# VHH binders against von Willebrand factor A domain-containing protein 7 (VWA7), part 26

Target 1, 194 residues: von Willebrand factor A domain-containing protein 7 (VWA7), of Bos taurus (Bovine) (q0v8j4r314to507)
Amino acid sequence: ASSLSFVLDTTGSMGEEINAAKIQARHIVEQRRGTPMEPTQYVLVPFHDPGFGPVFTTSDPDSFWQQLNEMHALGGGDEPEMCLSALELALLHTPPLSDIFVFTDASPKDAFLTNRVESLTQERRCRVTFLVTEDPSRAQGRARREVLSPLRFEPYEAVALASGGEVIFTEDQYIQDVAAIVGDSIADLVTLPL
Short names: E, the ipSAE of ESMFold2; O, the ipSAE of ESMFold2 at other seeds; V2, 0.75 times the mean of E and O plus 0.25 times the DockQ between their complexes.

## First folded at step 19 (VHH; framework vhh_7xy4_2)

Design y6 (from l5 with T53P G54S; at its last look DockQ between E and O 0.92; V2 from the best seeds 0.71)
Fold by ESMFold2 at other seeds, look of step 19:
Structure y6 (fold): chain B 194 residues (1-194), chain A 120 residues (1-120)
Amino acid sequence: as target 1 above (194 residues)
Amino acid sequence: QLQLVESGGGLVQPGGSLRLSCAASGFTFSDYAMAWVRQPHGKGLEYIAYINPSGGKTYYSDSVKGRFTISRDNAKNTLYLQMNSLKPEDTAMYYCAREQTPGWYYFDYKGQGTQVTVSS
């Protein structure tokens, strides 16, 4: 009765995150094919520097799997990205009472959208879970004399809180395992009645 | 040209206090969030305190929370760090930093820094 919706950072540092989304999707699709628990819609919104989108939407789990398999990391670093723009687009195409998973290793450069995205999650009654492969306490930036604040992830925390979801910080090498665990625990919630 | 000049460092005993200053010029100081960062000799950079443009929002790392206070005087284009209950672990070069883009929480430090040494 709900969708499986992914917002994926496809920059070059995100190859493991793309694979984690594939594992989560395969797990859910294979478990639920032909049952009442099968998601009715699948949404995919990639983002990368300098842009985001397009939205991919299907009711066919095999088409969704194919789309995920064709995605590749596009290069770039872990600089801020248009994550909230991609998430907004996903929210507009995701059925109400659905879970949305966001996979990224970067903070948002579009944090001015935070309040609008918070409101949209509440209007759509969608739960947003962020899987972030970055240590928020890392202070050293890529450029010389650049320092990063742990506050850079506050927009994700605010959106997660407003939506009833959470932000999970994990290491690159573990994101596939974390995504599988989160997918299992969320599966019952995705189908909760109104 | 953008300049950040740190001062007020020195040698103090454990439990002592210091007040650091950062004189800013070459940009509209009141438009920018500011931070203090420190680097112990030969070690990695540590982000320790943040203040937004108006001064209404602050943040402190757990290592300094309750002991340090960040403040700013926008009329004087000056950022401050009041450091109380100093510990040997606070020994470092201290830099002030300016936010690159509002809301990104990415900062650049430009000055030479000011050395704080806490020892018996």
Scores: ipSAE 0.665, ipTM 0.877, lowest interface PAE 0.8, mean pLDDT 84
Fold by ESMFold2, look of step 19:
Structure y6 (fold): chain B 194 residues (1-194), chain A 120 residues (1-120)
Amino acid sequence: as target 1 above (194 residues)
Amino acid sequence: QLQLVESGGGLVQPGGSLRLSCAASGFTFSDYAMAWVRQPHGKGLEYIAYINPSGGKTYYSDSVKGRFTISRDNAKNTLYLQMNSLKPEDTAMYYCAREQTPGWYYFDYKGQGTQVTVSS
């Protein structure tokens, strides 16, 4: 009993990331179809400022692909975004021993949830991997006289570490290739107990 | 009126030391995390150091770690940056900044800054 779960930032800037999630999902579904490692459940949770959800859950890989393929970038919102709330919702709907992939270009506005989400990943024994299209060292904010700290991504790093996953920072132009590589490596290297 | 006033800059030789101060007013200083930011002439901003409201947690960028120390005196509403082993690369305008929202690590700087010049 395992799941393939995606948490997707759907802001207007996320066209590349949404396509990367579609590519990774299609690859994983096709590679596992008809094998003992085929996921039994699929979970999709979108997020954007000011909201997150709803959760979409299905046992049918074709239904999951259709839902993901219909996903489109929504209008922009505030920075940061409600990423940890969406991830918590995904964890509550994901069976144990599952992989959860998070796609975003923004730091979380709900960092107060960090410890709760860490604990939930360990209780559910889910591995969380973040694919982030932002340079964590970028200091210049978008507003005049606004400065960004690299500490803004610490919540993602803490959750990833607690869960046995990682945070991967990449550029928009490479995220689709990186997502494909990460999907292949995780699917091949990680063995879940039966 | 929120006000941040930086001081303590000047000319110093490589290897020297300076102590920067930031006098804060118009808000409850002890409720806010603070940071130091610098900008070399004609170049981008660099985030240097962070200190939480109580002073118990700090962070330094790799470029200054081990040489600079951020501190605060909440009774005097003052933020400090002790700068040791100064290098020519540290030459910049230095600003203090206040966190916008707790836990977001987004900061605003408002003051005129204080110039630090490190020259042989």
Scores: ipSAE 0.624, ipTM 0.860, lowest interface PAE 1.0, mean pLDDT 84
ESMFold2 (binder alone), look of step 19: mean pLDDT 88; pTM 0.891

## First folded at step 20 (VHH; framework vhh_7xy4_2)

Design z1 (from y3 with S52N; at its last fold request DockQ between E and O 0.96; V2 from the best seeds 0.71)
Fold by ESMFold2 at other seeds, look of step 21:
Parts: sequence; C-alpha cells; structure tokens
Structure z1 (fold): chain B 194 residues (1-194), chain A 120 residues (1-120)
Amino acid sequence: as target 1 above (194 residues)
Amino acid sequence: QLQLVESGGGLVQPGGSLRLSCAASGFTFSDYSMAWVRQPHGKGLEYIAYINTGGGKTYYSDSVKGRFTISRDNAKNTLYLQMNSLKPEDTAMYYCAREQTPGWYRFDYKGQGTQVTVSS
C-alpha cells in the first residue's frame, strides 16, 4: 500500500504550487481509487521562512483534500526556506515505498541536513520528486548586490538522486500541467507486477 | 566593516591573460565560500566561478570553464581569478562575492569591482 505525501512551500508566491498539489492529488486519488495502488495514507507538511510543519496525516482522501484547499500562502517569496527540515518530517511520517512530492520556488537554508535526508530516503525507500518554480541559472537575486549560484539547488538534486526521484524546474504557469504529468508517469513506472 | 577590494584588471589583447585579486577584511575569510561574478556593460550579472572554504570544491560557468581558474590563499585573506585565453566577450566589471551563510550558495558583492577590457 502506498502513501501520497506533499511537502509544500507556503510563501506568498506559492499560490500556483498549492493549486498544482491539489490537482495532482485529485488526479492520483481518482486514477487509483479501487486499485492496488490506491494510497492508504496522506501526509502534508508545509514550510516557510522561518518555520515548518506541523505535519498533517490522514487515511481519508476527503480530509486531505480539505486540508490542501484551506491552505493559504504566507508572505516572503523567493527566500531560502526550511525545505529539508520539512522533508525530513514528511519522511518520518510516510510509510516505506511511497512517493513524496516537494513544491517550492526557493533553495533551502537548511542544506546541512542534506546527507541526513539522503540516508533517510534510502532507509525508508521513498522516492522524492521536487517541482521547483525557479530558473536555476538565474544569477540576480532579489536584494541589491545579491548573486545566486546554480549550486543552490544541489541539495535537492542530491536528495532526489539518492531516492530515485528527480528535480524538475518549470514556470509558474506550467506547474499544474507538469505536476499532473509527473504524477501519471510515476504511476506508469511500476511495470513489473512484483 | 566587511570589505572586499578587487584589483588586477586592465586592458589586454585577445588571447592574453590577467590575474585578478580580491583582498578581504572584517570577517574570518577561511570560514566563507567565495565567488567571482561579472557584469558586462548594459547587461545583468553573470555568475562565473565558485570556491569553497578549503579550496577543494570549485565550479565554473560554461562561458569560462577551461580558461579561468579560481583559487584562494586563506593565510593572506585573498581570493584569485586567473584568466587565460581572454576573449572580447570577457570584457566586464569583475566583483568578488562572499557567501551569505554557509551552504546557501547565495552571495553578496560589496566592492567597487575591477574593470577587464579585452580588445584588439
């Protein structure tokens, strides 16, 4: 039995990403209802600067959808955030052999957790996929005289690689379509019946 | 208090070499990763090279890889950029930048920069 787990950046610019998570969840629930792949648990962990959590866990897809629907973006936007802390919390509450989707528009400020999170994904055998609405090659930061390195997303790539997932960079207007396609393709990756 | 002073720029012919220096003061230099960035006239900033605190990890943009070498001397609180095989498109103001917080890969530049001009 699988779990559907979402780690969501709730900063003020994340309205499109929250909607994408709702659409992806609805697609997965509708497609998998009554099948062996139907999620038996749902996990939601929000994060923002300076905090993350609390974790929300339910076995009821309607409660999960309600929780997502009632979420609202906070202020901030494009600031480094506690993404890896939230992901660690999600991993601790997600059953093994599950998919975890992370939605963010920013690089992490808790990169010191990278190795610990990598190990946890492998120990739990969870696949982590990041959907990031930011151009990794963008060098100009928001603050005056601030410069961004493409290496700022290296922690996400390392975690994704360790878990067998990926990091997908896209634009705000495409995130909902990309999330739906990623959800479908992950389900299609299970070719062997066991 | 925190100070980054770039030097070593100038006029050079295509194919030539220059070595840029960045003198750091007002902070513990060896605790911070450093970067070089440049700004061609009338264009946005370009991130070109990175070096971690001990010098063991480096990164270069595709535009300079194989031609430029970043290095540091922690005893002298100095960052360097060796620039070889210079091209006209390397013409820019060059700045050194310090990481805001270890592991964030977000940088601030504070100096006035040093101008590099590559022309025939």
Scores: ipSAE 0.684, ipTM 0.886, lowest interface PAE 0.7, mean pLDDT 84
Fold by ESMFold2, look of step 20:
Structure z1 (fold): chain B 194 residues (1-194), chain A 120 residues (1-120)
Amino acid sequence: as target 1 above (194 residues)
Amino acid sequence: QLQLVESGGGLVQPGGSLRLSCAASGFTFSDYSMAWVRQPHGKGLEYIAYINTGGGKTYYSDSVKGRFTISRDNAKNTLYLQMNSLKPEDTAMYYCAREQTPGWYRFDYKGQGTQVTVSS
């Protein structure tokens, strides 16, 4: 009746986020097997700097789990990523009236896609929830004399709002618990980083 | 060659006002969003205000919202910060910063800064 769709940041800083996605997927599949809420479609779109995709889609939960288990963190850090491009691909391959979960620790470098992605979420009637492991108020970048704006996550907030979803900021050590709660119960969960 | 030169700081009493300026050179000023950041001595950097290329979009941190106003004059290659109702916690070195890449909301500051001291 629904799709389980993941947009997953696979940079080298994303080890806990990849594990959280695996845990959420297993939790959802186990809880919903044999019920009307069992997902009929599974979509996975990885992204990293400089690329995104390819999209993986299947109707078989075991194939989806196998694909997730083959995912490994790639190189890179917390620099901007092609998140909205990956989300666009996911939306084009996700059945209507589905939830899409996005796992990342970085702001997007493709914010010019924001309006198009907003429109796609509404056209497809898909709810997009972002799980972000970064303190949006952190001002100090890692490079010399670099400063970070909290506005860097504005594209995610705009897409989530347009879709009826939310952006949840959390820490690496808690993302697995947050992902399980969000996946089990559709709720507006706002977490301030520590 | 990129230069950002801050000025207008000084000593002011609580409740007072100052106007900071940032003179920009070595790049096309009107193509870049700009920000003001501050650093109290011995403490972390704080992002306080933002303005887009044309001046139509601004942002302020909660710590300065309603008291500070960012503006720009693209003909003069100058960024401004009007600071009203100053408090002792506004005491810091103030820097202007230029966006690295349009739409990333990540900034670099280059100048020496200008010191603002708010003291009874």
Scores: ipSAE 0.681, ipTM 0.884, lowest interface PAE 0.7, mean pLDDT 84
ESMFold2 (binder alone), look of step 20: mean pLDDT 87; pTM 0.887
ESMFold2 at other seeds, look of step 20: ipSAE 0.675; ipTM 0.874
ESMFold2, look of step 21: ipSAE 0.659; ipTM 0.878
ESMFold2 (binder alone), look of step 21: mean pLDDT 87; pTM 0.885
ESMFold2, fold request of step 22: ipSAE 0.591, 0.623, 0.616; ipTM 0.845, 0.853, 0.852
ESMFold2 (binder alone), fold request of step 22: mean pLDDT 87, 87, 87; pTM 0.884, 0.887, 0.887
ESMFold2 at other seeds, fold request of step 22: ipSAE 0.600, 0.562, 0.619; ipTM 0.854, 0.837, 0.847

Design z2 (from y3 with S33G; at its last look DockQ between E and O 0.89; V2 from the best seeds 0.72)
Fold by ESMFold2, look of step 20:
Structure z2 (fold): chain B 194 residues (1-194), chain A 120 residues (1-120)
Amino acid sequence: as target 1 above (194 residues)
Amino acid sequence: QLQLVESGGGLVQPGGSLRLSCAASGFTFSDYGMAWVRQPHGKGLEYIAYISTGGGKTYYSDSVKGRFTISRDNAKNTLYLQMNSLKPEDTAMYYCAREQTPGWYRFDYKGQGTQVTVSS
């Protein structure tokens, strides 16, 4: 059973990411209409600091659109978020053999869940793709004298790898276009030279 | 309360070596991952090396991999950076940094830094 499942960072910086989720959802529904992969269930799990959830599940696409439209970017925090906790909830509520899309601009504060979430993606046979609006090589944090390691995103890379998905790093202004491309289930388009 | 004091910088010729030290106090040193960062004058901050609490995991940026070695002595509360085959591009203020929370890979640097200058 096919599901369209979204895990959304709803911090104050994430307005473009919420829009990207709406665009991706529209593209997936339209592309898969009339095929065996047409979504029959929709799952939405928001996260922020200090919490995550609740999970929202529906079989009605209009109800799903309404839920997405009611979401607003809040907080504006600069700290890591509870992304893996939200993803775990999404996995527990997503039918097997489904795609789960995660939208965030921050590294996880709950990285201790990494191995558990990896195992759950394999048990549920769900592919997890992260769309991250952050440059992993950026060393300057928001706080004065804060420095960031590219290792901060290793939990997302590990989960994506275990699930057969990927982590895509982009910028706020491009995430809507990237989400549309990912939502089209685009195969490898690159022709390698001889 | 947390203090990080960098030392060991100086003027060195290209191809030379230098060893930086970072004396830590005001916290339990062995509980935290540690990093070295640098900032060339007028340029952005660069994350260059990391070492885990027990030393079992290290990381190096591509710009220093193979030339620099991070190490720590938990008994002496000291972090080190051995810098070999120095290049003019390594000229920068060097800071040591402590992980905010283990596993987050986000760090704070507090000290004045130590200047490394690679030139003749």
Scores: ipSAE 0.688, ipTM 0.882, lowest interface PAE 0.7, mean pLDDT 84
Fold by ESMFold2 at other seeds, look of step 20:
Structure z2 (fold): chain B 194 residues (1-194), chain A 120 residues (1-120)
Amino acid sequence: as target 1 above (194 residues)
Amino acid sequence: QLQLVESGGGLVQPGGSLRLSCAASGFTFSDYGMAWVRQPHGKGLEYIAYISTGGGKTYYSDSVKGRFTISRDNAKNTLYLQMNSLKPEDTAMYYCAREQTPGWYRFDYKGQGTQVTVSS
């Protein structure tokens, strides 16, 4: 892959996820420095309710790490978010044949973009992997007398499948470990220097 | 004001059938996706069935698929759940729920529910 791209939910409940992204990014940058797999471009797109972006791009891994390191959760709940809008923006700024990682604890409120994002992943030939800190089978919402459907995550599953990636559901306390494992698996490609 | 009134519950033998109804008022019923949810006494809420505004899409949890049928009559503002081959594990308070915003698959239930008890 020629780029490393992160789409980060920066709501107030995402502190662990932001730290996981920082750890994964630093790990990937250091592991790949000076190798054939070193990314040539880095892309970062934050999102939260109601907004997303701006996009940050650089060819300098140190600048990318510093941008991530300065990022903090902005506040808000775990209501549906503009995740697919942020992902679309990331896809438009990510070179072809790249990996994109999405960190979120919420389902999308912009699911009408699902087909558009699927098509864009195919056109750009980018692999999209979602790291989601939410149990898709949880029926009990956080608001009184609110119920949640597992159908709420169908857009992420559809995009991941279309792109050759996956959706990984985990808990807050494990997201940093999961992100590290996913980062290591990317480095374990056919072109490794052994 | 949104009102959802569940009815049709009761005591039945294993293998029996019941049909639940949910009378809706205070909103345009045909504009909203609807769901049935249940809560066994002292246990967590379970999302069991969904039907889209015109009935073109349905969903069933694995626990009820093949045994329960969700339907709606938009002219009568009524949601239904036909429950066949009932098992003791189906014992719960049943609620109907309305989608908060179309496409979000997040629902609110407001009624008192209707109790279904399946026992030998």
Scores: ipSAE 0.639, ipTM 0.873, lowest interface PAE 0.8, mean pLDDT 84
ESMFold2 (binder alone), look of step 20: mean pLDDT 85; pTM 0.872

Design z3 (from y3 with S33N; at its last look DockQ between E and O 0.93; V2 from the best seeds 0.72)
Fold by ESMFold2, look of step 20:
Structure z3 (fold): chain B 194 residues (1-194), chain A 120 residues (1-120)
Amino acid sequence: as target 1 above (194 residues)
Amino acid sequence: QLQLVESGGGLVQPGGSLRLSCAASGFTFSDYNMAWVRQPHGKGLEYIAYISTGGGKTYYSDSVKGRFTISRDNAKNTLYLQMNSLKPEDTAMYYCAREQTPGWYRFDYKGQGTQVTVSS
């Protein structure tokens, strides 16, 4: 795919995930420079409660890198976020046959968008991969007497499946390594147009 | 006010059965997805079973799947957990929980719970 598209959770707990996105972006750009697979477009969509966006799009990797470096965790806690709204916005601005990477530590607040986002991934033929730093089996919430179901991530699983991507759950300390491996794997693909 | 009252716990031998009940009041029970959770003494909370508003979708953790059955009676505002083939590892305080917002799969438990103790 010719675009590198990132949907990035910027809540206060997301410092490691933002760094992972930076590392993955650098790996993909360096490995693809001078090849047919070099990204010609970069898309970034941040999200946090209650908002998402704006979309940032550029053809200049240096501008993209600068935008990522200006990302900061903005606040908030471990609560549902507007992830699917941000992903929809990214899909509308990402060229077809591209990969989209989503970095988050929370389940979605806007799960009612799941079917719409599934359809959009198929129409645009984009592959969506989620990197999630919350343990899906964790039962204890941060609020008093709150319990979490592993089913809370079903919307991400559904979108990933529909798009041919996956949901990868990992710990904060490993997300940068995992992001680099996922980025290298995708960056090494050579595809002829059909 | 919103209340969830668990009952039906007790002392049982390994291999035995118990049926837990959760009486709900202060909200429209049939509008909410419900869950059972448990907490062994001195241990973390475990999410064990889920049932949708109409009963058409259920989920069980691997630790209880095949042995426990969640059900609900919306006319009686009551959630149930049938526990068969009980093991010492099932010893815990059991709580019922109500979903906070439809589709979030985040639940609140408020009751005192009911103690289940499995020992020979």
Scores: ipSAE 0.633, ipTM 0.867, lowest interface PAE 1.0, mean pLDDT 84
Fold by ESMFold2 at other seeds, look of step 20:
Structure z3 (fold): chain B 194 residues (1-194), chain A 120 residues (1-120)
Amino acid sequence: as target 1 above (194 residues)
Amino acid sequence: QLQLVESGGGLVQPGGSLRLSCAASGFTFSDYNMAWVRQPHGKGLEYIAYISTGGGKTYYSDSVKGRFTISRDNAKNTLYLQMNSLKPEDTAMYYCAREQTPGWYRFDYKGQGTQVTVSS
């Protein structure tokens, strides 16, 4: 009854993150093969500013791999994105007791959705893990005299906490290695006895 | 028309105290979340403190937590930073900053800043 769901920021800087999602998905599928936790459904929701979606769902892992391979980074920068809207859409299409992974380098512009998304993760009993390729302590923005607060990622931390997941911050060059490690850890956890 | 004017800096010995002020004009001060940032000479910006519009939520970086207190007086359009137990590493130019959009936690600073120097 498990699903593997990916919410992918397709901003122009996200090429490494899209590849990391592919690696993580392969690791999770390989670790769960032949177990009761093998994914039976796959969900993919892309997002960027201002758009998100469409939802892609399939029960066929080969179709899922093909859809991931067709993903391309779009233009853009580190502007806030519609991440929580995309995550809400993913939650509505993800079966209960599933893992959802979010890949982004940007904070959300739709933070007003935070409480709604928290509630939805609990109703659907889905665990949400964020992989963020940004240093939350980076204070210097790209615009002159712009400063960034680490609080900008609080909505992701709130959703992760409510769902039993986590927010992992890393650098672009390490995202693929981190995604593989996270995939291994989550696969092991679902097979542990009470 | 938007202005943020920092003041209250100066030379102080280690362990001393200073109170910084930021006078705001050209916008409705009570509608905006505010922050303090600092830049040591020849080093990068550091985000150090945050306060919400009504003062009900605050945040401090680890480097200043427990020693600095951010506050605001919406009737006077003024942001404050009380700095206690000052250390030489607190030496920097201090700026106040206004949030760009509520809830984004991205800020702009505009003033010339006020210099704080902590030395024997």
Scores: ipSAE 0.668, ipTM 0.884, lowest interface PAE 0.7, mean pLDDT 84
ESMFold2 (binder alone), look of step 20: mean pLDDT 84; pTM 0.852

Design z4 (from y3 with Q100L; at its last look DockQ between E and O 0.91; V2 from the best seeds 0.69)
Fold by ESMFold2, look of step 20:
Structure z4 (fold): chain B 194 residues (1-194), chain A 120 residues (1-120)
Amino acid sequence: as target 1 above (194 residues)
Amino acid sequence: QLQLVESGGGLVQPGGSLRLSCAASGFTFSDYSMAWVRQPHGKGLEYIAYISTGGGKTYYSDSVKGRFTISRDNAKNTLYLQMNSLKPEDTAMYYCARELTPGWYRFDYKGQGTQVTVSS
């Protein structure tokens, strides 16, 4: 009854993030193969400024791998990005008791959706884990005299908490290793009463 | 035409107190969350305090939590920073900053700042 669902930021250096998603997916599938928890559906939702989507869904892991390989970095729009809109779309297409992984390097511009997305994760009983390639303590923005608050990631923290997942901050050079570790940990868990 | 003017800085002894003010004009002050940032000489920016539009939510960095208090008076278009138990490491140029877009938690500072120097 499980889906493997990915919400991917297509802005910036997405090559390492796409590879991290592939590594994580492979670890989860391999560890769950032949068990009741083996994924039967795959969902992919890209996002970028100003838009998000479309949703790609399949029951065929080969089609899913092909779709991931077609992902490519787009020129950036304005930061932040439409992450919560993409996540909402993924939640609507993900069956219950599934894991959703979000890969992004930016805070959300659509934070007004936070409570709605929290409710959806609980209604769908989906666990949402964010892998964020950004230092939340970085205060200096890219624009002249721009200052960044660590509060900019509170929407991700709130959604993760509501869903039983987590937010993991890392660097581009480590995201593939981190994704593998997260994938192994989630794949080892039983999703029904212990 | 947006204007932020900081004041209230000066020289104080360790353990002393100061109250900074930031006079805002050229925008509807009550519609924007505000922040204080500081820059020690030759160092990077430090985000130190935040206050929501109505004042109901605040945030402080670990370096100032418990010692500094951010507040605002929307009727006077003024942001404040009460600084108590000042330490030499609080020596910096202090700027107030306005949220760029409501809900983004990204800020812009435009004033000249006000210098705070904590020294024996």
Scores: ipSAE 0.619, ipTM 0.845, lowest interface PAE 1.0, mean pLDDT 84
Fold by ESMFold2 at other seeds, look of step 20:
Structure z4 (fold): chain B 194 residues (1-194), chain A 120 residues (1-120)
Amino acid sequence: as target 1 above (194 residues)
Amino acid sequence: QLQLVESGGGLVQPGGSLRLSCAASGFTFSDYSMAWVRQPHGKGLEYIAYISTGGGKTYYSDSVKGRFTISRDNAKNTLYLQMNSLKPEDTAMYYCARELTPGWYRFDYKGQGTQVTVSS
């Protein structure tokens, strides 16, 4: 049985990310209804600074929607988040041959896990796709004299590549549209804003 | 106290070359990845080059790739930027920056910078 597995950044504006995840879930469920890839399990793992988890799993789509609706921004941490820790937890609870979707606006603070997560995606035969609402070329950080490297997203790109997935960079205003396109299983290239 | 002192800037003709240096003190230089950033007058910051602690990994922005070379001498606590085939759009204040936390690829620059001006 396959799973719909979401790893969701709980910082910043959760409304748009939660809505994008709902749209993605609905499209995937409808797209795969009556096929061998129809989801029979749902996995949700939130993450934020300083924590991640707990994992939530269910076979009931109504319980899944409810859990997703109960996730709210309760303040925030810094930009780097525990994304790879949350993804590892999701991989451990996701059956093989499943898709995992990661929604975040931040680079990881736990990049030391990159090789372990790459190996786990291959062992579990799961495809990991990242939807990132950040411009990787943005150089100015939040603090005075702080500079951001586009290399900060290299761990996501490595994991996506190892798993057969992609990293998609977009803006907050487009994440719902991008999530819908990815959920429709459209084979054409996803166009990202400049 | 952590210090980064940039030097080697100046006026250069288009097509010329220049080598920037960054003298580091107040921390164990060899434990930190380093970067070069630049800021044209009145414009935003541009991240241009990166080098890992031992020098084994480098990165360049598309705007400088193939023309600039980052290097480091850990025995002398010095970071370098060799700039070749300089263009007027390379005119900027150049800063070196140190990674805040290893593996995060987020950097802090503290020096006054060194001005590079490419003009006829």
Scores: ipSAE 0.609, ipTM 0.843, lowest interface PAE 1.0, mean pLDDT 83
ESMFold2 (binder alone), look of step 20: mean pLDDT 87; pTM 0.879

